VHH binders against Ni-sirohydrochlorin a,c-diamide reductive cyclase complex, component CfbD (cfbD). Designs and how they scored, part 8

Target 1, 370 residues: Ni-sirohydrochlorin a,c-diamide reductive cyclase complex, component CfbD (cfbD), of Methanosarcina acetivorans (q8tjz8)
Amino acid sequence: MTQKEISIIHPRPSSIVAALYTLRDLNVDVAILHGPPGCSFKHARLLEEDGIHVVTTGLDENGFVFGGHDRLVEVINKSIELFNPKILGVVGTCASMIIGEEMHDAVLEANPDIPVIEVEVHAGYHNNTRGVLFALESALDAGIIDRKEFERQEYLLIKATEVEKRFGAASKEYLAPSRGDLKYKVAKRLIELLKEGKKGLVIMNAKKETGYMFADITLAVSEVAAALGKKENLVNMANIDPELGLPRVRQHAQYIMRDFIAHGVEIHEIIGGMDEYPIAGEKVSELIKEKYSDYDFAVITGVPHAIPMENLQHMELISITNGPRQVLPLKEMGHEHVLVEIDLHPKTLGVSEIVESEFGATLREVAKEA

## First folded at step 1 (VHH)

Design Q20 (framework vhh_6qgx_2)
Fold by ESMFold2-Fast, scan of step 1:
Structure Q20 (fold): chain B 370 residues (1-370), chain A 125 residues (1-125)
Amino acid sequence: as target 1 above (370 residues)
Amino acid sequence: QVQLVESGGGLVQAGGSLRLSCAASGRTFSDYAMAWFRRAPGKEREFVAAISGSGDSTFYTDSVKGRFTISRDHAKNTVSLQMNSLRPEDTAVYYCATDSYEGWFDYSSPEYNYWGQGTRVTVSA
């Protein structure tokens, strides 16, 4: 593997599934899978729950004989009529050996008044990084993103793969979390730090929809600090730049920022876009070195292991992640308190507002005792 | 809507064998990975084994590798877990799961969307 062709380490590679998820991030309203039923329809239901309609041409015996052109034209026209999409996606599957030519001809004949992103995913391509790149390249070709954004996304995929290789691959086994008192103990410790007048950084480095739940931790910490008269001791950082990223990613950042504003929570430092979680940690490190080197503790949520330990080693760290596989690596790096939020994706798909976290709820409950 | 029903649990002596089965309904079974998890009394759920939608790839936690075998029967829309050389520490409620959101991560992820009610396995010392 070359650096540009590094694949995400994954036991079930699927270029088609990765392409569909990328189309979702591009705000595609309807994605048409062109091929037979059952060829590759992993996660189509989850995409439906996230607001993207997944439709199949479902090529039968007749479709194989006639190449599927007429069926694809029919499905395109019906999808436009039923769903009134703003952007349409068409993804080839392993059924057709002429899928690219057939898809293009069908799109030309249907001649929709909306942009169409045509993703040709070869049957033999099975790594998900390639699926993401194919969809992004097709979006570039359709004029949905520009060359600069395509190159930025490619760079971020490389960086995300590096982060996963260093931590995810090393600790793939599920580690059972401590019994339910751990979140309670950590919440009490955070309240002690605030009551003692310690200065803290609350850093959200989140990816995609998981930001909705991790944002609740920033919200809960701000609420508790305010109740204690210690809000001025906190600096909130978040990778929620509302102008960076693919359309759906920007929308997530906008909704989270909207809710922070509605609750009177100030985000003092924007550390990047939500798709920049693999590299946002460098901005965090720079800010700490320049402005916040005298801070006593940090609460880090989302992808804490993407944030360099340089300039954090003197702080007491409370880290909340979405994967139990990250617990031991984080502790070995020097994170004193490591917590896990379970069920993030099921609770945040299709969501457009901050949702309650277990740690946030625990912190609010413990604060009532203080 | 997907429904998962486990069966085959029971009481067995150490060194014995049991075969668990999970019947799936409500969708095209072959499109999705299936996994077995277990929960011992007082503990959290842990990964045991998984099989890909095609059936070509299987995954096991180290403690059961070589003793347990996961398989699927596409005609019957079932996944099975053959458990050999059972140990007292294998005592748990075993859960069937399907449809993981985390396509970028391994099959041991607890992010499966559909879960069965579980079937109890008790291994006597």
Scores: ipSAE 0.000, ipTM 0.170, lowest interface PAE 14.2, mean pLDDT 78

Design Q21 (framework vhh_6qgx_2)
Fold by ESMFold2-Fast, scan of step 1:
Structure Q21 (fold): chain B 370 residues (1-370), chain A 125 residues (1-125)
Amino acid sequence: as target 1 above (370 residues)
Amino acid sequence: QVQLVESGGGLVQAGGSLRLSCAASGRTFSDYAMAWFRRAPGKEREFVAAISGSGDSTFYTDSVKGRFTISRDHAKNTVSLQMNSLRPEDTAVYYCAAEYDFWSGYSDELTYDYWGQGTRVTVSA
């Protein structure tokens, strides 16, 4: 089994990819891509590993003339038979003027007993905002989400774009991470801070699946602090509100919370839902100002640059991110120690439990020496 | 299936300009993210610039930011790299690459499945 390396550095996926991930987040079990060959999704395998089946109608030139509608009805019926989905998605790709009407008519003819979310991806709308919004509008029309949630998701898309723009594009020159020594040195520094009785904040501000690996850092820090008799010196914050977000996003938060509870790790402050990573930093700043202004250091994981430097400037910062291109910008913001977890996204696709991180493993090993 | 053909390379003096073009053939070109990579003599291939399938997002390596501009024309199935204020260190073979647009990192050459044969750029001092 070989797996292509996947990076979450790309800030604006195609509208087709964005629509498919939005459908996955809505707990769509099967998504049908309706269009000619070449509108097929080469990463369908990765989406399947991530819990959504992707099938295509694969319209050739003859299908465009004589059978697009009939082929879609056939694929809808076969998808229901094979997968028994609770919710079906139909995504028009490489759209012509008629593909949306063709999709709608086919759905009406098939008349499935389950909700169907129909997404038209017009040829000129190959960006993440349009793909997400079309899928969410269709979900609203199908009664899968309410208007309040639709408006919340729209707001979060705007805020995510602002965070990306404010921090800067992910296309900074690549810096190869130091191998073997940097994580060890930072682990020793963290243990030193704990032994000296310093008070620390452990803040996870993570996106979706990446939360499974970043959560291991919170877990490892809590384990080591407990072993040193310093658990009470830590405050854990995380954007894992189990009641906020689209169904799959809530599910990720629920699984991470389940594992924290199983390991005796308390999350003292819920800073938002996992889809709220672009805005969770404001709540972190308020909490620090009101309750935690006397804390000496912070361990920040996931999207550290989305957390304002307000009230963090007096703390020693240890930041762990998945993007090596984020290292220099984070240091420019004032983060003293910046670490990178590599291969994070491919190791967290399709998982439903906390996954060991390289820094977490290093911290646990160094603690045995102390 | 996508085939890529680069053009526009040549010899230019430092401070000059060149425009590279990459012509793509195949269906659904608008679904593909496009990028330029380069390989200087004796060096590894490095990222230069990328443009999303929609054309809404552009990305550059720091050494070319402000000097190079990537653009695409969906009607002509082309992606272009306008290179201004060229330096001797820009001397390289330039490759265009395509991948089905995904949230993958644009600067990672391993995410690209389709590559052109390259076009040579020489910048004299």
Scores: ipSAE 0.000, ipTM 0.154, lowest interface PAE 16.3, mean pLDDT 78

Design Q23 (framework vhh_6qgx_2)
Fold by ESMFold2-Fast, scan of step 1:
Structure Q23 (fold): chain B 370 residues (1-370), chain A 125 residues (1-125)
Amino acid sequence: as target 1 above (370 residues)
Amino acid sequence: QVQLVESGGGLVQAGGSLRLSCAASGRTFSDYAMAWFRRAPGKEREFVAAISGSGDSTFYTDSVKGRFTISRDHAKNTVSLQMNSLRPEDTAVYYCAADFGSLEWYTDSGEYDYWGQGTRVTVSA
């Protein structure tokens, strides 16, 4: 085996899985995997739960040798009949590069009256970013996104990679994740700050579906502050611009905003779209410098390490992230309290409403103590 | 609270078999990547086997490939390691590990969020 073959050990989804998640973000209703039977991919179950149907052409030995043109035409027509999709995706998988030329020909022959996004990527590509880019290029070619949006997405991928290399993936040291007792102590500290009349920023800089759980922290802090008569001491910021991003990303922002409104929570500052988490920190820093430099503390959730320390050094920081590998880098940057939410992916994929967080639940319980 | 509890360790003769189990309490590990690591006396922890969140992908260190099998039962919230054709060199404390932030498995112990207390396996010649 070569080094590239064993790089499936990488902490990110494979290029095929990355392409499928990108198709999900584009609101593709059905994704057809064009390849041999048994060509598996990780996360298929979660994609189905997230409302995208995954179908395979299941190329037998004959199809693998002679090409799967007829089978792909059949599966395209069958998928349209069974699912009535608005957008169809066709993804080349294991060994499909041998027959990649026939994917386009099959789509032309089937001639569906809906858009088709054709993505040629196979299991030998272990680069997550490549899978995303191929799907976005295919969406651009299909007219699903325009060049401006494609260029924005490409820029954000570059920025996300920079954030991950500098802050996210750099630490290999293990620290035990935050658990109930630490969350209890930090919840107590937050209540002390509010009771002392300190002013706080509650900043959600969340990535896609994880926003549903991190939003619960904003919700809980608002609830507790209101119960203490201190709601006026808080400013809420969030990267939930409902008009920015790929269709599913906008939808996440819209659902989170809907739930904030339903619970009487005001978001004072929109700091970008949910796909802009790698760059939203620059806007946060500008807002703090211009409007909120006299604030005493900040609760930062989601991707806290993407927010620069400029103008935060004088604040007491409570940071809640989804990765234990972020704990040491955040502490090295000067974050006083660092907590980890676990179970994010299985609890947030496929949901359309705010879901309870451990810190939010802890904060609500501590506030009831008398 | 999430807690990983290993079981199934013990003393076995060379050529024998043992089945280790890792049970989660408090929460489900459905669709989370999980792994087994081991530490022999005086050695550092080494990777043994891993399974993806979906269960579709498994990986083994070369010294156990073909002898050990990792599997998971999502309904029972357990991960098992079936150890066959055991050798004295397999003597170690075996640890269950979970990565709650990822569906993909890793061989680096630093990538895993939670760890069990370990279960001792002794293989006599």
Scores: ipSAE 0.000, ipTM 0.162, lowest interface PAE 16.8, mean pLDDT 78

Design Q24 (framework vhh_6qgx_2)
Fold by ESMFold2-Fast, scan of step 1:
Structure Q24 (fold): chain B 370 residues (1-370), chain A 126 residues (1-126)
Amino acid sequence: as target 1 above (370 residues)
Amino acid sequence: QVQLVESGGGLVQAGGSLRLSCAASGRTFSDYAMAWFRRAPGKEREFVAAISGSGDSTFYTDSVKGRFTISRDHAKNTVSLQMNSLRPEDTAVYYCAADLGWYEGSYLSPNDYDYWGQGTRVTVSA
């Protein structure tokens, strides 16, 4: 397995890691990695932080020789005793692909009184899309999702791939994340636009847990506009449909919406589910054409490059992402101001409420000086 | 999709130099991180060098630092590997790789790259 040798500099999710994240989105409480210790361990820690317990069978040389069946049965039983999960996942790791058929036999022997999603990832598959599809197929087979939802997820994976490859928005060029001065200057510009009575769109097109931090930008802009007597000049859009997506994805949308309501922030347009970020841009474009073509500026957070430039070219754009490699492509597309939120995933894993963003905090401070 | 074609391999004596080139087509060249990997007979594929889309960031395996230089030419859509002070241990098939992935990738693992050339053979005599 190539995962044994993967660099930690900018780790790309392997098929096994992608399967684990998909199990998280399916509301799996415990995921068992069937293989040697250390395989994908860094990502296992991130998943633990996000509320999914990750355990391993810890196969040694004896486990490879004798198939690991008894060890997996043991780990299944212990996991049920310790965590009392509602849904269990079992994922083959780098070593377990030699003995993958024994996973099913072990699950049958343990016979847990809960659904089990068994994910077999072939050792020869090197892309994350395959890992996502295998986990979704396993969830379909286990009755956790239906065929319609499986087909919707497959469509979204195709569209995400098309957005990345067709538009070329994310190059591998690494630019240091913006710090200090740039966020201050952009915050001052946004306040100028509001004070001049310009009309603005605040669009969040975010992915899962990252929505908790990007939502703070919507919150901060609404707070500042209200303080300036300009709340009526803003339209908030967000991909937080509480009824769309895998169970964990719906839960994120529900928590974010709850916090917006608690803070008196209206979301005027729901543009899709949080897993629909690759296709929500078409709905945004149609809404602008039909209702908001006379708006002067837009604040776009999350995945701005997934939103087509049609009907945005006349607006002054402020874009905030978590990917430093997206800065130059976004500027070339016509986004005047491009900011990066750093440490976004570490700050949003395991949370259930909106968390403060660096730009939101900067905007609130600059507004006091206005 | 992306097509990668390597050239410049051959036989060279120890201490000599070779320049490998990789021509990329199919997509916008500047969107790719590009890398060179090699596979010696009976060994696994190992990382040699990588270059970012802008050309500003380069990475090298320790055994070639100071001897190999990776560069790119946006006008010609090529990535080059200048190999100096070649050693018999550098004998391998050299592969060009490109990555346009949705997620951030590393530059050091074969698993980070979606597109591969066919390889070009380099033989270094003692």
Scores: ipSAE 0.000, ipTM 0.126, lowest interface PAE 16.3, mean pLDDT 78

Design Q27 (framework vhh_6qgx_2)
Fold by ESMFold2-Fast, scan of step 1:
Structure Q27 (fold): chain B 370 residues (1-370), chain A 125 residues (1-125)
Amino acid sequence: as target 1 above (370 residues)
Amino acid sequence: QVQLVESGGGLVQAGGSLRLSCAASGRTFSDYAMAWFRRAPGKEREFVAAISGSGDSTFYTDSVKGRFTISRDHAKNTVSLQMNSLRPEDTAVYYCAAYEDYLGSWYSESAYDYWGQGTRVTVSA
């Protein structure tokens, strides 16, 4: 299997944009777009908000105008001068196949004292997974990741595609999202379960920045259970292994864990890294079968459809996702209550601490009425 | 930069049909999910229908399901909405929108990066 032979569907749009987001995950400080890029204005702005500078060898809104081999050398030198980056990325966007050779020659001439990740992505590639794999291969070549991590990331892309294909095959209908009263009703039900002394699992299986908002649900459930004298009835699970994943992915897990600790919330089971959301469900199933088979309910946030139903069928399930397309597939799988947190990415890009969720806020409000 | 231009709106009698078209310019739209939203007089903008970048998945709001059909032509860089069995309640300004499907949900207006100016549809009783 080579990256060119893999037809993996990735949620990031276009190969160029996918490469940029992968460079972000690799902790690249400055990414240079070289050539005639497609429309990426919104993504460039959002990447800037998330702490990565995006510069072009063409005209940009920050006033840089460069082009060609000589201009790429100048842009590299100027980016180092202005931003003092630890890692530099260069992404080729030209329709011509010669752009990669020109990029490499420019990097050699500039001879920066920092690692450079050179990514060649052709605008004609329609599979955005190629952008991810090209960036990862370039990071491997630059010594930023090792072969084992490259192979792990490739495996995770395959598993993510399997999860997404299951969703696509099952999603046959559009249902308008429920208005705010559904979150209120589900919050009342959760408080009822806690007050009745039922035992619950709070499982966060989240990816990247969405973890900051889903983590608030774990916080809110823990706060409410503590107020009711029922904290011993909860087991918290999360895919926030701080040592697994690309550098920025590890940072997300570390920031979330920091905030859990600061709030006195215990995570009883680490179910994987944040990039392992497609496979963390297997670990969850094993844990439930071995230790938690007598639990009465589960709150599952993030990517609930990645968690197998095998050992969950006897539990009352409350699932909170980031997209309404997931509602019908989850209900078909047997999830009793399915809620949606909308606009997660715009609210979580650029943050480094847990952010309030609609369900968490609703749960805290309803608890005051109890 | 991407621009969307809608066409095909107009006045039609209840029970009639209209076909709306949205033409995209600036770049190829094969990586974009495309959607139709509408805003009825005195109401908020609501989701109508969406189609994935590949064209393999389509979604409809319950009130138009079975009556409206969304489709796309990758060669012409267009998305169309075939509206059958039109009702007075379908009277609205219809907007075409394009979404780079990473940063939000299909139902949220804020998820959509590019919007057309809208085309008016009036269904008389």
Scores: ipSAE 0.000, ipTM 0.136, lowest interface PAE 17.5, mean pLDDT 78

Design Q31 (framework vhh_6qgx_2)
Fold by ESMFold2-Fast, scan of step 1:
Structure Q31 (fold): chain B 370 residues (1-370), chain A 124 residues (1-124)
Amino acid sequence: as target 1 above (370 residues)
Amino acid sequence: QVQLVESGGGLVQAGGSLRLSCAASGRTFSDYAMAWFRRAPGKEREFVAAISGSGDSTFYTDSVKGRFTISRDHAKNTVSLQMNSLRPEDTAVYYCAASPDYLEWLRSGSYDYWGQGTRVTVSA
């Protein structure tokens, strides 16, 4: 899983960036980047907004040549003193090409009382998957995750890559994000469906922090349906199992669930964990076939591409995604209405509650019309 | 798009000091590595100093280490090079450069954006 919504501003993917985001998901408090920083510092600053401290050894020409052992020991000790972390990450870069044993020797010399996840990665074009795997293997070696969870994460990474290749490869054209007038027209259509007494599925299949924004769409649809006396016509599904996933991923699901409960929004079906978005579609298909085959429409948010068209063919589909390149593939799959939320990553970093979406805001405003 | 404009060059005697400044315009600067390169008459462009996007890491060529200091001001979108104890061999046109990639920041070919240069002449 590439951090594509974050990296759209800087399109060069990096295994180092992927490793850092994986360490964040593992609840690492401080990550030390061992080597010269650069474009990765854009994402490092974003990670600090999300509660993980990113520190660099800042290797000069001597450190670049000689591996920077003493500098790494110094930075480890200072990071422990300054931040009192529960888990420390150390990410080696190509600036210290002989880093493997040297990085490990520095950790041994510093001898911290806390777990250290040692990740050896190289900056690499189109190599985000390796960065994730390296960090997960290092977490397994450090005892932070068990083998069962490592194997689950590896399986999910394979499935995420398949989803991305299937739909990303199909898109040869960039479409501009949905205009406000399109969101307005779709909002009116949804209200019309509700007023006509049609039955709908509201399916959130979201990943990580973007779930906070997509959850607002479920919230807004529920609010509007309640105002129309039609709340009983909706079934809400979401991939927010609070007990599945790496620690930070579980925390996102817990916060979203907390807010749904606080607002009186019932999630009728839990379709998986937030990291299970590549496979949650199988559960959705089973549920529709078993219980919801007579439903008239569906609102699908997050990663609609991962939901199979099986059992959806007779429904009117309203699909909301954060990837403008996903619009054409979705339309080719048979999705009638396709909307794009603006890439709201800056609005969801460091967030622990549902945040307003453009479609949710539009739906709430349209519902006020006589 | 990033555009870079250098200033602060001139004539100075050996042992003197100059401060070069590079002003960036455009929408992408704070996450770029910024560097100074120089080209002496009849020579290829060579690396002088670089600073990371965060400002936490600096790198210098051996011939200027301890004499030159690179710094940046994120609010003003500027990068500066303080040059002390100047020598006649420091005579060159100095170029500001920006790169989104830090991995090969020592190579001039790794920098996507370049200024037009500012001339520094150090007399004996």
Scores: ipSAE 0.000, ipTM 0.099, lowest interface PAE 22.2, mean pLDDT 78

Design Q33 (framework vhh_6qgx_2)
Fold by ESMFold2-Fast, scan of step 1:
Order: structure tokens, then C-alpha cells, then sequence
Structure Q33 (fold): chain B 370 residues (1-370), chain A 124 residues (1-124)
């Protein structure tokens, strides 16, 4: 696989797709794809399932000469009438410089009473960061985010790149994901640790796209510990601050926290926002040194390689990631037990509740034998 | 009158280091990004690096990431570019620019103030 098939910053294969998902995170209700017919729309269905309407100006093959400007004005007005959006996005698809000029002029003519985020993405860019940055710059221009939040997002993109390049996606060695036997063996080991009265940390440091799945592991571990009368041996940490991040990112954290509460799962330490996974590891290290240095094991889910090994070296580590290329780098860092979860992005789009993980299901099944 | 003055350019061997400085005078620019651009022989000006008004955020073009470090001194109203592991393709005239909000940091036309440039030549 090439680097463009596995994003190291934002898991998107193209700049246009990255811009659309960033608009989703900004809570855009309708995104208009502006450009000639023939640009890829394969992600439109997935975005629709996540509650953002995707409309295109290129749907029409009229025999009359319609300028892109007039068509975009028409589509803007129609979208407002049909969907009553609070925020509108306009994205150039197979972008040239002339499309950006047409977009701006059309937005000015339509003059909607709602904010419009205008994003021109050049089809030739293979860097997903460009798509994210273009959308964020446009959101800043539209007054949707302030300069402080823009700078925070750019800082987080830089930190995410550092984490992934140092520890993850650039690995030349790759182990195929192990299923069944390894998950079963690790589930049995975790249950043994709990039965022996060992104290454990359950740390979720997850990206927004995978948070719903990794949260199930925290849920499953809590359920099993409770059934064994060992709930007091666990400390749960998670990067689900409900007040940090872009609007949709905060909403994901809120939904996950709601489900934890509904299932009686206590999160003892909030280690940051869901977009702060590249830097939340420093908070984890500080907490362990201050309060949890006598703990015996840790279950680390999401982005374990973003958590410094300092203060973890004496613990038995069970690490669960969604990237098979992360396995060898994690083992080299000192993570002995490394598992891989399936992360098919379409499984989590449109989801507003915790979804079952393979390891969580395995752990629940093995616990019935205990 | 607002003025930007660059210094620190010169001739250096491949693999060497050079530190560029830009001193801003005439007013304080704490609310705006400061940036470095360069123009290689026969090419247009391109973005190199930027630092936010607060100094807390930085952005680099991919070709210099990990080799160049931008920093600023608010008290002296200066921005610096530490250039390590220099390559022949880094040969260019380097320009300091300021007075743009963070969202426009890569947009050449949005910078109101430019220095005259300082020449960097990297020998093979």
C-alpha cells in the first residue's frame, strides 16, 4: 500500500474527501460539490449517512449554456429552501483556479442569511493535510472558528504528523492482523490479572472516527471486572472531553460519555479532547507518575504509540490499535501484547452510540468461562 | 514607517547550517503571523515557514520540515529561521513577511510588509 491509501494525519485518500469530512466536523448541514461532471462522488453516500447532505452542481446535462456561477446560485438557493441548513459548505471538486472565482461570486450573489464555508481543493494535491487546512482556513474566513481554534487545529495536525511518522505509518515491516487465537489468549490473560487482584489502567486515546469502537473495549473490560467483583481495581482514562474540539468532535465525545454513564462505567480521568490524541499522552504520563505509579497493568486503546513509554515500562501492556502497520513499531517500543481491531470507516459513519469491537466481544465470551 | 530588515545570509557548504533573522520596526506585530518566503533562481516566490502572533503555532513547507526551525522574540519584534542540513536546492533569496492573520499565512498577496531579501547560496 502507498501512503495515499493510508493517511498518517487524517485517514482520507484525497484532499476533496478530507475537506468534506472536515466540514462534517464543523457541523456543516449541506455541502455543495461545485465542478464539472465526472468528479468522484463515492463518499457522498457515506457522508449522507452521517447526517450531512451532499449536493452537486454537476448533476445536469442541459443542452443550454449554463454558467457555473448561475448553476451554483440556483443550487445554493434550492439547498436552503429544501434543507434549512445552519451552515453551508461549497467545495470545488475537480478544481481549477476559475472554479474558486465562480464559487465566491455565486456566494456573494446568493447572499444567504447563514454562514458559508468556501473550500477550493486542487484535485492534483495528494496531501490530505491540504484538504483539512483549506477547510479550516475557509471556516476561519467565514467566522465559524476563531483564530485560537484554527491555531490549535494546525498545531494538532503537526503533532499528529510527528506521532505517525516517528512511530507508525512509515514502518517498512508489517505483520498481518492476527485474529481469533491471539485475541483469545490476551483476553484470558487480562481475566487472570483481574482474578489475581492486580490493579489496571484502561486508557482510551482514540481518534474521532474510531472512538465508538474503542470505547467498547473500555465497556467490555468494565463489565468483566464488575462480574468478577474487581471493578475497584480499574482506573478508566479517556480523551473524551465534551467541551473541546470542532462541534461534531465534541458531539462524538458527548455520545460516548452518555453511553458510558448509561452502562455504569466511570471515567476517572479525562485526558483531553478527541482531536487531542497526539498530545493526550503527556497528560497520561503525568497522571501515572502522580497517582497511578503502583498499577500493575494497562490496556491502551486507539493510538497507543502516542503515549510515552516513560512510567509504563514496569506494567504489563495490552495495546489495541486499528493500524496493522503499528504492530512492529509498538513492539519495538516495549508493548508486548499488541492487537489489531477492524476499522472500516463506513461502520462508524452515522453512528451515535458505542459499537461492538472484536476484542470486546472476545473478552465477554471468555469471561463466561471464568 | 514600517520596515523589515533581513540578515544572516551567505555562502555555506551542503550539510551546513545558517541562521536568518528579520527585525521589524515602525510598530508591533504581536497580533499577526510572521513568515519566511524564498525565491530560487528562475522560480516564483514560495512559502517556507510561518509563526503565529502568539509564537505558539508554527507551519512549514514539506521540503524543509525537520531541517528548518522558525522562532520569534516579541520583545525585539524579530523572527528567526534556523536552517540545518542545507541542500543545494535551498539556494534562494529569502524574504521576511508580516502583517497577515493566521488564515492567510500561505497567501503571498495577503502580506502587507516585506523585507528586501537575503541571499543564501549552498555549494555542492
Amino acid sequence: as target 1 above (370 residues)
Amino acid sequence: QVQLVESGGGLVQAGGSLRLSCAASGRTFSDYAMAWFRRAPGKEREFVAAISGSGDSTFYTDSVKGRFTISRDHAKNTVSLQMNSLRPEDTAVYYCATDTPWEYLKRLSEYDYWGQGTRVTVSA
Scores: ipSAE 0.000, ipTM 0.092, lowest interface PAE 22.9, mean pLDDT 78

